# VH-VL binders against Regulator of G protein signaling loco (loco): the designs that were tried, part 15

Target 1, 177 residues: Regulator of G protein signaling loco (loco), of Drosophila melanogaster (Fruit fly) (q9vcx1r247to423)
Amino acid sequence: AALECRVIVGYLGTIEMPKQISHSSKLQTVRSCIRKLRQEKRQPTIVLMCITPDSLSLQSSSGGVLATYSSARLNFVSSSSESENRFFGLVTSAVHNTQIEEEYEPSAGSAAAAGHISISHSCHVFVIDTKLIEHAQHLQRAHEFRLQCTRDPISNLCLEFPNNSEYVVNLVRSMYT
Short names: E, the ipSAE of ESMFold2; O, the ipSAE of OpenDDE; V2, 0.75 times the mean of E and O plus 0.25 times the DockQ between their complexes.

## First folded at step 6 (VH-VL)

Design C3 (framework fv_telazorlimab; at its last look DockQ between E and O 0.03; V2 from the best seeds 0.00; counts 0 for: pae E 8.8 > 2, placed apart)
Fold by ESMFold2, look of step 6:
Structure C3 (fold): chain C 177 residues (1-177), chain A 126 residues (1-126), chain B 106 residues (1-106)
Amino acid sequence: as target 1 above (177 residues)
Amino acid sequence: QVTLKESGPALVKPTQTLTLTCSFSGFSLSTSGVGVGWIRQPPGKALEWIAHIYWDDDKYYNTALKTRLTISKDTSKNQVVLTMTNMDPVDTATYYCARGGDTYDFWSGYYPFDYWGQGTLVTVSS
Amino acid sequence: EIVLTQSPATLSLSPGERATLSCRASSSVSYMHWYQQKPGQAPRPWIYDASNRATGIPARFSGSGSGTDYTLTISSLEPEDFAVYYCQQRSNWPLTFGQGTKVEIK
């Protein structure tokens, strides 16, 4: 009944973005965030990304939910524009209510007089381990995350262990656009 | 299958610049995540990492040696070149190149240095 | 810079004995590797990610540890196991090696 897509990804980190970003600059900003975290070249945290119409969540191998982003807060998703397609960025927004601000631009024509509203954006960067698509390599991870492979009838690849970021980017876009 | 080989001079005089070439086969630096590093070992002493270059041209250097080092690659020739200036007798060592692996192969079994060249001894003497 | 300190510097043992090699990091490391090196040869990858044996490495070799303390254990030494063993981290730049533990015949 309910749609749920699952992919194994590596979480690299989160970078706070400027509070006001035009749509045309989002792609370049995501690419910059990807480049920055990629250049650190440190071990990612392996997570199960669960994508449903209502939310996108990140889960540990123990089943604990590490983060949940409601569909309303999923602002943008994109991969790197270089020939490499193992990395992608997911932009989320958060709405803050506070009585004390140094900088804030409240919504015009809204009932924000009872408090000030601040919106922040975060870019979460993820990586795909392309070698996990090999049969022997993904068995250990599938067992740890209690996954059964779902075969793509076209490519015959395991959908839970994609070979590039564009599959995940398209999945997120199709689910939340 | 995967092989690396160092080439360059066996003898260098103090103050001269050393240029070493790593020629490799069985993999490519056009592949995302792949890197090649240089490691040296003075006779009877421990291994010391000195430089690394990745497919995306990111470069890293040993902090103590950084001002004397330049690393570059030629992806079409499957080569990585290391240049070290102002050589001293203390730089006498066997120099190895090795495939650095990909930090993002977190489940596939790549090492930072899974394949090594045979090494080339560089002696710095008058 | 993360300093790796191996102990002992030299481990003199007979075939059949158990060898325990220590590698201590100056700060937490999540990505520890071990290499074996014999005279006149390049190092060979031996244990990766603390506990995984490289291809073809005998089961008598095991690695363990986390954080700052890592060990390599050889349950029963064979004649071919007498060599120098290096630990190496890639958790932070610059990449660093330990100074080595020489396992030699007593």
Scores: ipSAE 0.012, ipTM 0.544, lowest interface PAE 8.8, mean pLDDT 81
Fold by OpenDDE, look of step 6:
Structure C3 (fold): chain C 177 residues (1-177), chain A 126 residues (1-126), chain B 106 residues (1-106)
Amino acid sequence: as target 1 above (177 residues)
Amino acid sequence: QVTLKESGPALVKPTQTLTLTCSFSGFSLSTSGVGVGWIRQPPGKALEWIAHIYWDDDKYYNTALKTRLTISKDTSKNQVVLTMTNMDPVDTATYYCARGGDTYDFWSGYYPFDYWGQGTLVTVSS
Amino acid sequence: EIVLTQSPATLSLSPGERATLSCRASSSVSYMHWYQQKPGQAPRPWIYDASNRATGIPARFSGSGSGTDYTLTISSLEPEDFAVYYCQQRSNWPLTFGQGTKVEIK
């Protein structure tokens, strides 16, 4: 049986990305998306993130699946900054079959003929709820999501309620790296 | 001061190819995040996006028109060129070029189309 | 493509009145912009990213909205505000404009 990791996080929103991003600009792009959504002062929606080697899914407290992404669709994940690690962004890709054209180097004449984006990207922004770190504080939330807490013997924290995004980011990275 | 100006023929015959040039100043297409797009507007009708080109030579086209369109840039001349083949009377419109940056930080001052040319009327007629 | 529907098509009002313009997207968008256009002129950026006034735009103009529903509001119309207003999305290719709302003098 594939190992499943579960974490409770706040979902802030998704930024659609009309232009392809280079590998060197991915981190900056994610940071910009996080900044944008934070400025909008959206209230986070609490969701359960389920991570397996093959897929990442988001679930509501009612048990409904909000989204599912295969590992192949995961493009990039990162925390906001070294100093602010509550926020993290997940970039996913989608292929549009009706718009699939051969992508060549931009300098290639054939690529110019295609002139259309065949792969779109979205940045999903999440936040760690620091009010839910202590076991006594997240009992109600755990119950709502029908979770049994797993205590980490080293940190004494529940794995389902991390205190920063680094843990989650590392879990997600392991899916596609 | 940022300026853009469209140039090309005012009259094109059906089936002929339209070539429009956008000459700009006050910015460079060598600058990361900078882009230039073409938008047209038939008389008395709404705006329609046609094509877009970025500093890194990434190009995007209107889906319905893509088979007829080619966009290119000459960074050294501060020019963007649009070609549209097989022109038809329905393509009669005022054609605009406009600067459109690619940043997810609009607080830095980039709008999708923040500066426009005055537009050039292109009439397709026999 | 994302279709933007503006309403009403025409808004006839008098100076001093409040104007409310709607732009609805066929799917959720992250970036919505507004332009003003007067006869014989190129469009001008007016509101960017739903709620930010472009440089030099009077405070009587405001924008709001998220997801699929966006609004441009003029608190008190001035004579120079009578024009056509277009919304435009930049969340996905192809870029698309609304059909426009004409604000005309009653």
Scores: ipSAE 0.037, ipTM 0.671, lowest interface PAE 3.5, mean pLDDT 88
ESMFold2 (binder alone), look of step 6: mean pLDDT 91; pTM 0.939

## First folded at step 8 (VH-VL; framework fv_tezepelumab)

Design b02 (from A5 with heavy chain D99H)
Fold by ESMFold2-Fast, scan of step 8:
Structure b02 (fold): chain C 177 residues (1-177), chain A 124 residues (1-124), chain B 108 residues (1-108)
Amino acid sequence: as target 1 above (177 residues)
Amino acid sequence: QMQLVESGGGVVQPGRSLRLSCAASGFTFSDYGMHWVRQAPGKGLEWVAVIWYDGSNKHYADSVKGRFTITRDNSKNTLNLQMNSLRAEDTAVYYCARHSEYIFTDYGYYMDVWGQGTMVTVSS
Amino acid sequence: SYVLTQPPSVSVAPGQTARITCGGNNIGSKSVHWYQQKPGQAPVLVVYDDSDRPSWIPERFSGSNSGNTATLTISRGEAGDEADYYCQVWDSSSDHVVFGGGTKLTVL
């Protein structure tokens, strides 16, 4: 069967980073984003998360797709251990290509500045909460997402994921049972 | 090691001006908002001002608004407080302190790293 | 104009639990932070976000925040806990950091 891990999570929000995030700063960024959204003290939104080798998608309780990220865009994932291990952040990246307009006749210097590649980062904050999952059990398709991973039919162990999807699956599994 | 060191305190007459400085080391100064907090002799902590990590926004306590100006120089890792029209009630130890959150200053609002303070005495 | 109210002093016997309160209108909707200050020293953060502790602060320090009252709890009080304690919030309506008046903890 196709490799898939499905889980119910609470969604707190997404923060776009104003800075380029270095690898060494990702944990600090995730902790900061988790804290910012927790301080809003709003009820988490029920989201159905589906992880495959090629993508991570977020779905509403009715099955509508809210967002899809290719596995190549999954840049970093970590839980916050400051108060509880139930919150985690997912950093996604997006590449943007910009060019100056061809309406102008560029000089050698302006031609060198004609192309630009920028990278943006967003931190998405989620919570795994037994009470929130219990409250979600009545929603359409929620039963399909109470932490279900593709298993080996003989050993009944969760199959390992390739690519960046592996890190997200392993974190989510560690926060449940 | 993360460290903040204040300087510029002293004795000054009412109506005069004084400039405080705070030198930061051991962390990336330009990634954090900064605060000034004061404490009058034998009294409690009183917040004075905050400045965003990039200097783009500032907030002041009502008691100092229009008289004090908070600034920063990220190239020199320094925070400054320009105090004009000083009054007897401005007499206090002034602490600089680091805002709790990396690059974001629109939330959090606790101070995790503090300097040792510098005394400002306003007297005739 | 937002005000945090603390008792001016609290006494505790060695080994007993001290509780320091911080009163504010609907303070449970805000995040409360606590600082310890010993004479001649700068304040030290002991509890943040209502109930979280910096890793270097002993587990006997804890906090809570609901309704109109936040509380700092210090279990198994020691002589070294004797200090002034301040609560603090951010008031978004005024864009101000607000401190309580402080509580002197005495370990008798």
Scores: ipSAE 0.143, ipTM 0.686, lowest interface PAE 4.6, mean pLDDT 85

Design b13 (from A5 with heavy chain E101D)
Fold by ESMFold2-Fast, scan of step 8:
Structure b13 (fold): chain C 177 residues (1-177), chain A 124 residues (1-124), chain B 108 residues (1-108)
Amino acid sequence: as target 1 above (177 residues)
Amino acid sequence: QMQLVESGGGVVQPGRSLRLSCAASGFTFSDYGMHWVRQAPGKGLEWVAVIWYDGSNKHYADSVKGRFTITRDNSKNTLNLQMNSLRAEDTAVYYCARDSDYIFTDYGYYMDVWGQGTMVTVSS
Amino acid sequence: SYVLTQPPSVSVAPGQTARITCGGNNIGSKSVHWYQQKPGQAPVLVVYDDSDRPSWIPERFSGSNSGNTATLTISRGEAGDEADYYCQVWDSSSDHVVFGGGTKLTVL
């Protein structure tokens, strides 16, 4: 079958990242975003995360697509820490093209340019908030999202409801190698 | 391997000025906010000031506002506290400490790396 | 300004559980952090973000935070746990770090 994975997770929110960040600092940036959204102490929104080699999308239980990120927009994914197994963050990029020629006279630097490109980054934070809920509730939520609730023979847990964030992080990594 | 070393403490008379420094090593100093925290002999911890990772924003405790200035030099990995118009109640061990929140400048500040402290005594 | 209230002292027998409270108005809406300070030493972070623990701190240290009270719990108390303990929050209304008054833990 097609390489596609679907998991139910809680969504805490999205933070637009600072313009000046270093490449070596991705893990610390994700951890900061997780901390900031956890501090808001809001109820997570339960969403379906669909992962394919080409894209990652977030869907509501009604089937509405809340967001879609092509694989080219996925920048980084990580769990919050070694000791914390509930939260993970996903960093996405967005490219914006601006046309500066209409404002300024052509110069040597802009003679061949049709515009200026800027890049923004966002960190999306998720939680595994159903790991302690009984199997019957997992089945109900899987039904709402039109999923089959599959049992892992080793852990005896529902695969659509992973028991830790590392599972989802590794799942995302495996699709975008 | 992460280390903070304070210096510049000493004995000064009331109304005088003193400058404290904190040298950071073992981490990327420019990625973190920094705090000064003090402790009077036999008393509890009292927060003094914080400076954002890029130096663009600062906050001060009400007891030192207008008298103390927190600054940083990211090229030298140093944090500074300029203390003016010193009072007897400023007598304390002064600690520099690293903010736990990487490059973000708000909410849930806690200090994960602390220096050993430097003693400031304001006495006539 | 926001105020955190701690009991001045708590005693625990070796092997028993100590509980140190930190009271604050609606403190459950804030993230609480805990520091241990032994005589002549700098403070050491033992619990952060209500219940998280640095990897090198023993699992005997745990925290909780709800309503108007945060609690640091130290199970199986040991002589080496004797110290002053401080709770701390960031008060976004004033942009201030706020510390509790400290609790002296004695293991007898």
Scores: ipSAE 0.086, ipTM 0.662, lowest interface PAE 5.4, mean pLDDT 84

Design b19 (from A5 with heavy chain I103M)
Fold by ESMFold2-Fast, scan of step 8:
Structure b19 (fold): chain C 177 residues (1-177), chain A 124 residues (1-124), chain B 108 residues (1-108)
Amino acid sequence: as target 1 above (177 residues)
Amino acid sequence: QMQLVESGGGVVQPGRSLRLSCAASGFTFSDYGMHWVRQAPGKGLEWVAVIWYDGSNKHYADSVKGRFTITRDNSKNTLNLQMNSLRAEDTAVYYCARDSEYMFTDYGYYMDVWGQGTMVTVSS
Amino acid sequence: SYVLTQPPSVSVAPGQTARITCGGNNIGSKSVHWYQQKPGQAPVLVVYDDSDRPSWIPERFSGSNSGNTATLTISRGEAGDEADYYCQVWDSSSDHVVFGGGTKLTVL
């Protein structure tokens, strides 16, 4: 019953954000995280991003689940909006209890013990694969992930291969932000 | 709209001290690291020092380490450079510049906003 | 300490492409940034992270970085491009910002 969208993107890595970030600073923080991971100049890991109202998951070409984030943990998403419209960041939240091991339970925040519970954010950075500029290349990559390219009849774009980061950002926002 | 304005430059004798200030406006000062960069007359750019967004980490060029101290007052949106034991080779235009990194302290990479500079002349 | 080497001067004819190089050991593993400085003015960032350009800088400015050489390319050169150009990196081994010596571009 849940609506599912699938996009193939490159994954650059994850950065733990400073604990003292305000809601108004999330955009600039994401842009800094994108920049830091781009500077590492590592080859992106190609992943399948599966988006539903309840969760976002990252999968390998073998179908193995690399990570899953419930919609309750999805905090913010934004593109780089620089000279290249290829990069975007996804911020997930986590609850840390200083007296016990880390917990990812939404209700833990309601039982706040002053100074003992903090919320951290992780920024996951992704890139659009610009080498896949032709439909034939999209078909080859989709086959590796056991997918078939879905061509949108109106835009004539392969839905699994977005042409810019803003498409993915809007997709994430519309589904569960 | 974003601007940095340096002040405190002047003529000073060798061995004396001078304090430079930089007033920031048009952006959230406390979110950015800040640099001092200098340029001797007719010479190239020379990096002097950097201070992170919260003041917790600082780095200095070898030529000024132990003599210069970089500080900031986030409540006043002000960056300062205390220059002690000044030498003739410290004569330069001193620029205040904003670090491109937002809310991170491990690296100062490049400077995207610059002030117009203030001239420091060390002469007897 | 890490050193960046630039030619002291480069000349270009109006409408032609100028290329300013920045040499450094294994500079392709670092991120290179470029500044333009006109006489009596503060430096202006024109290219960052090797090839990215601030939105307020014309598309004529571009950059590349590989091996031991980074290059600032200014296409369709104009009189207004006359300036000193500096390359810059962050050297993580010393925790220092390193500038090149600067290149004076003349458009004739």
Scores: ipSAE 0.078, ipTM 0.642, lowest interface PAE 5.6, mean pLDDT 83

Design b27 (from A5 with heavy chain T105P)
Fold by ESMFold2-Fast, scan of step 8:
Structure b27 (fold): chain C 177 residues (1-177), chain A 124 residues (1-124), chain B 108 residues (1-108)
Amino acid sequence: as target 1 above (177 residues)
Amino acid sequence: QMQLVESGGGVVQPGRSLRLSCAASGFTFSDYGMHWVRQAPGKGLEWVAVIWYDGSNKHYADSVKGRFTITRDNSKNTLNLQMNSLRAEDTAVYYCARDSEYIFPDYGYYMDVWGQGTMVTVSS
Amino acid sequence: SYVLTQPPSVSVAPGQTARITCGGNNIGSKSVHWYQQKPGQAPVLVVYDDSDRPSWIPERFSGSNSGNTATLTISRGEAGDEADYYCQVWDSSSDHVVFGGGTKLTVL
């Protein structure tokens, strides 16, 4: 009933960004994060990415929820510009509020505990598993994650198994503006 | 247009010092790590040193450790290499190069922008 | 410490494929980058992260990296490809950038 898109992707890892992301540097920052995690050459963790208007979640094949990001936390998404168009990054924002309780209420000041607010940005890096482009492999993986393949009538490709990162990036952008 | 211009090279006697400079333009210098790479006449490329985007970390080749000091001034878009106790083996063209990594202060990447180089000759 | 080994020279006929190798212990666990250097000029990046190519470099240039050998492949060789080629890695155990010794490509 509700709008929901589901895609199988590989997860490479998450990097906490060392500085605030400015409007003009978002794309370059994501590409740097992608390059850094690609260098580690770790085997991707295959996950189901569920995209709804309210949230984006990552699930394991056993059905366990690995992470959930509310729409308010989704800051930016972009693909790498490498030849194969296989990688993309998702930037999430988190507000950290550390409260220092005041021993006494200030007579002329705040009526609440003193708070320190900081904002962090994390870049989550994903890869399109191009080894899973064969229909038999799609069906096997879909069965493992307990989902059914939705075949596009024009391209004859399974929507849950994108063949390039731009498709997923556009999907996320269309959901969250 | 992105550009790196080295200066300060010359001829010096063994045991003396030289300071090389690299002027950067056409990109946000403070967002990138920077490298020095050298090449002796007729020989291959040899890495010398790297400095993180904010100057907080530095690494040196074993052959120059303790003799060379890499520094940067982000307010002036300049990279420097202070070379002390120079040896005949230090004779080379010295290139300034930008690390491909944008803002993360880790090295493991490549150099995507290079200067034209400046010649340092250490001879008696 | 970590060492990259390249053949000192490789020759290729015009229009044929040149392959330049870079040998290193478990080099497939590292990211390999390739530079082209013509006489009197600064090096130019031609391949990075094993197989990616800068937008200004023609598609004839490609790379691979597995096991103990990385390879730069230049298809449809041209006279303008004559240059020295260097492979490069970052060795995290020593915190050093390591270059190969270089390979002179000749198009005959």
Scores: ipSAE 0.076, ipTM 0.653, lowest interface PAE 5.8, mean pLDDT 84

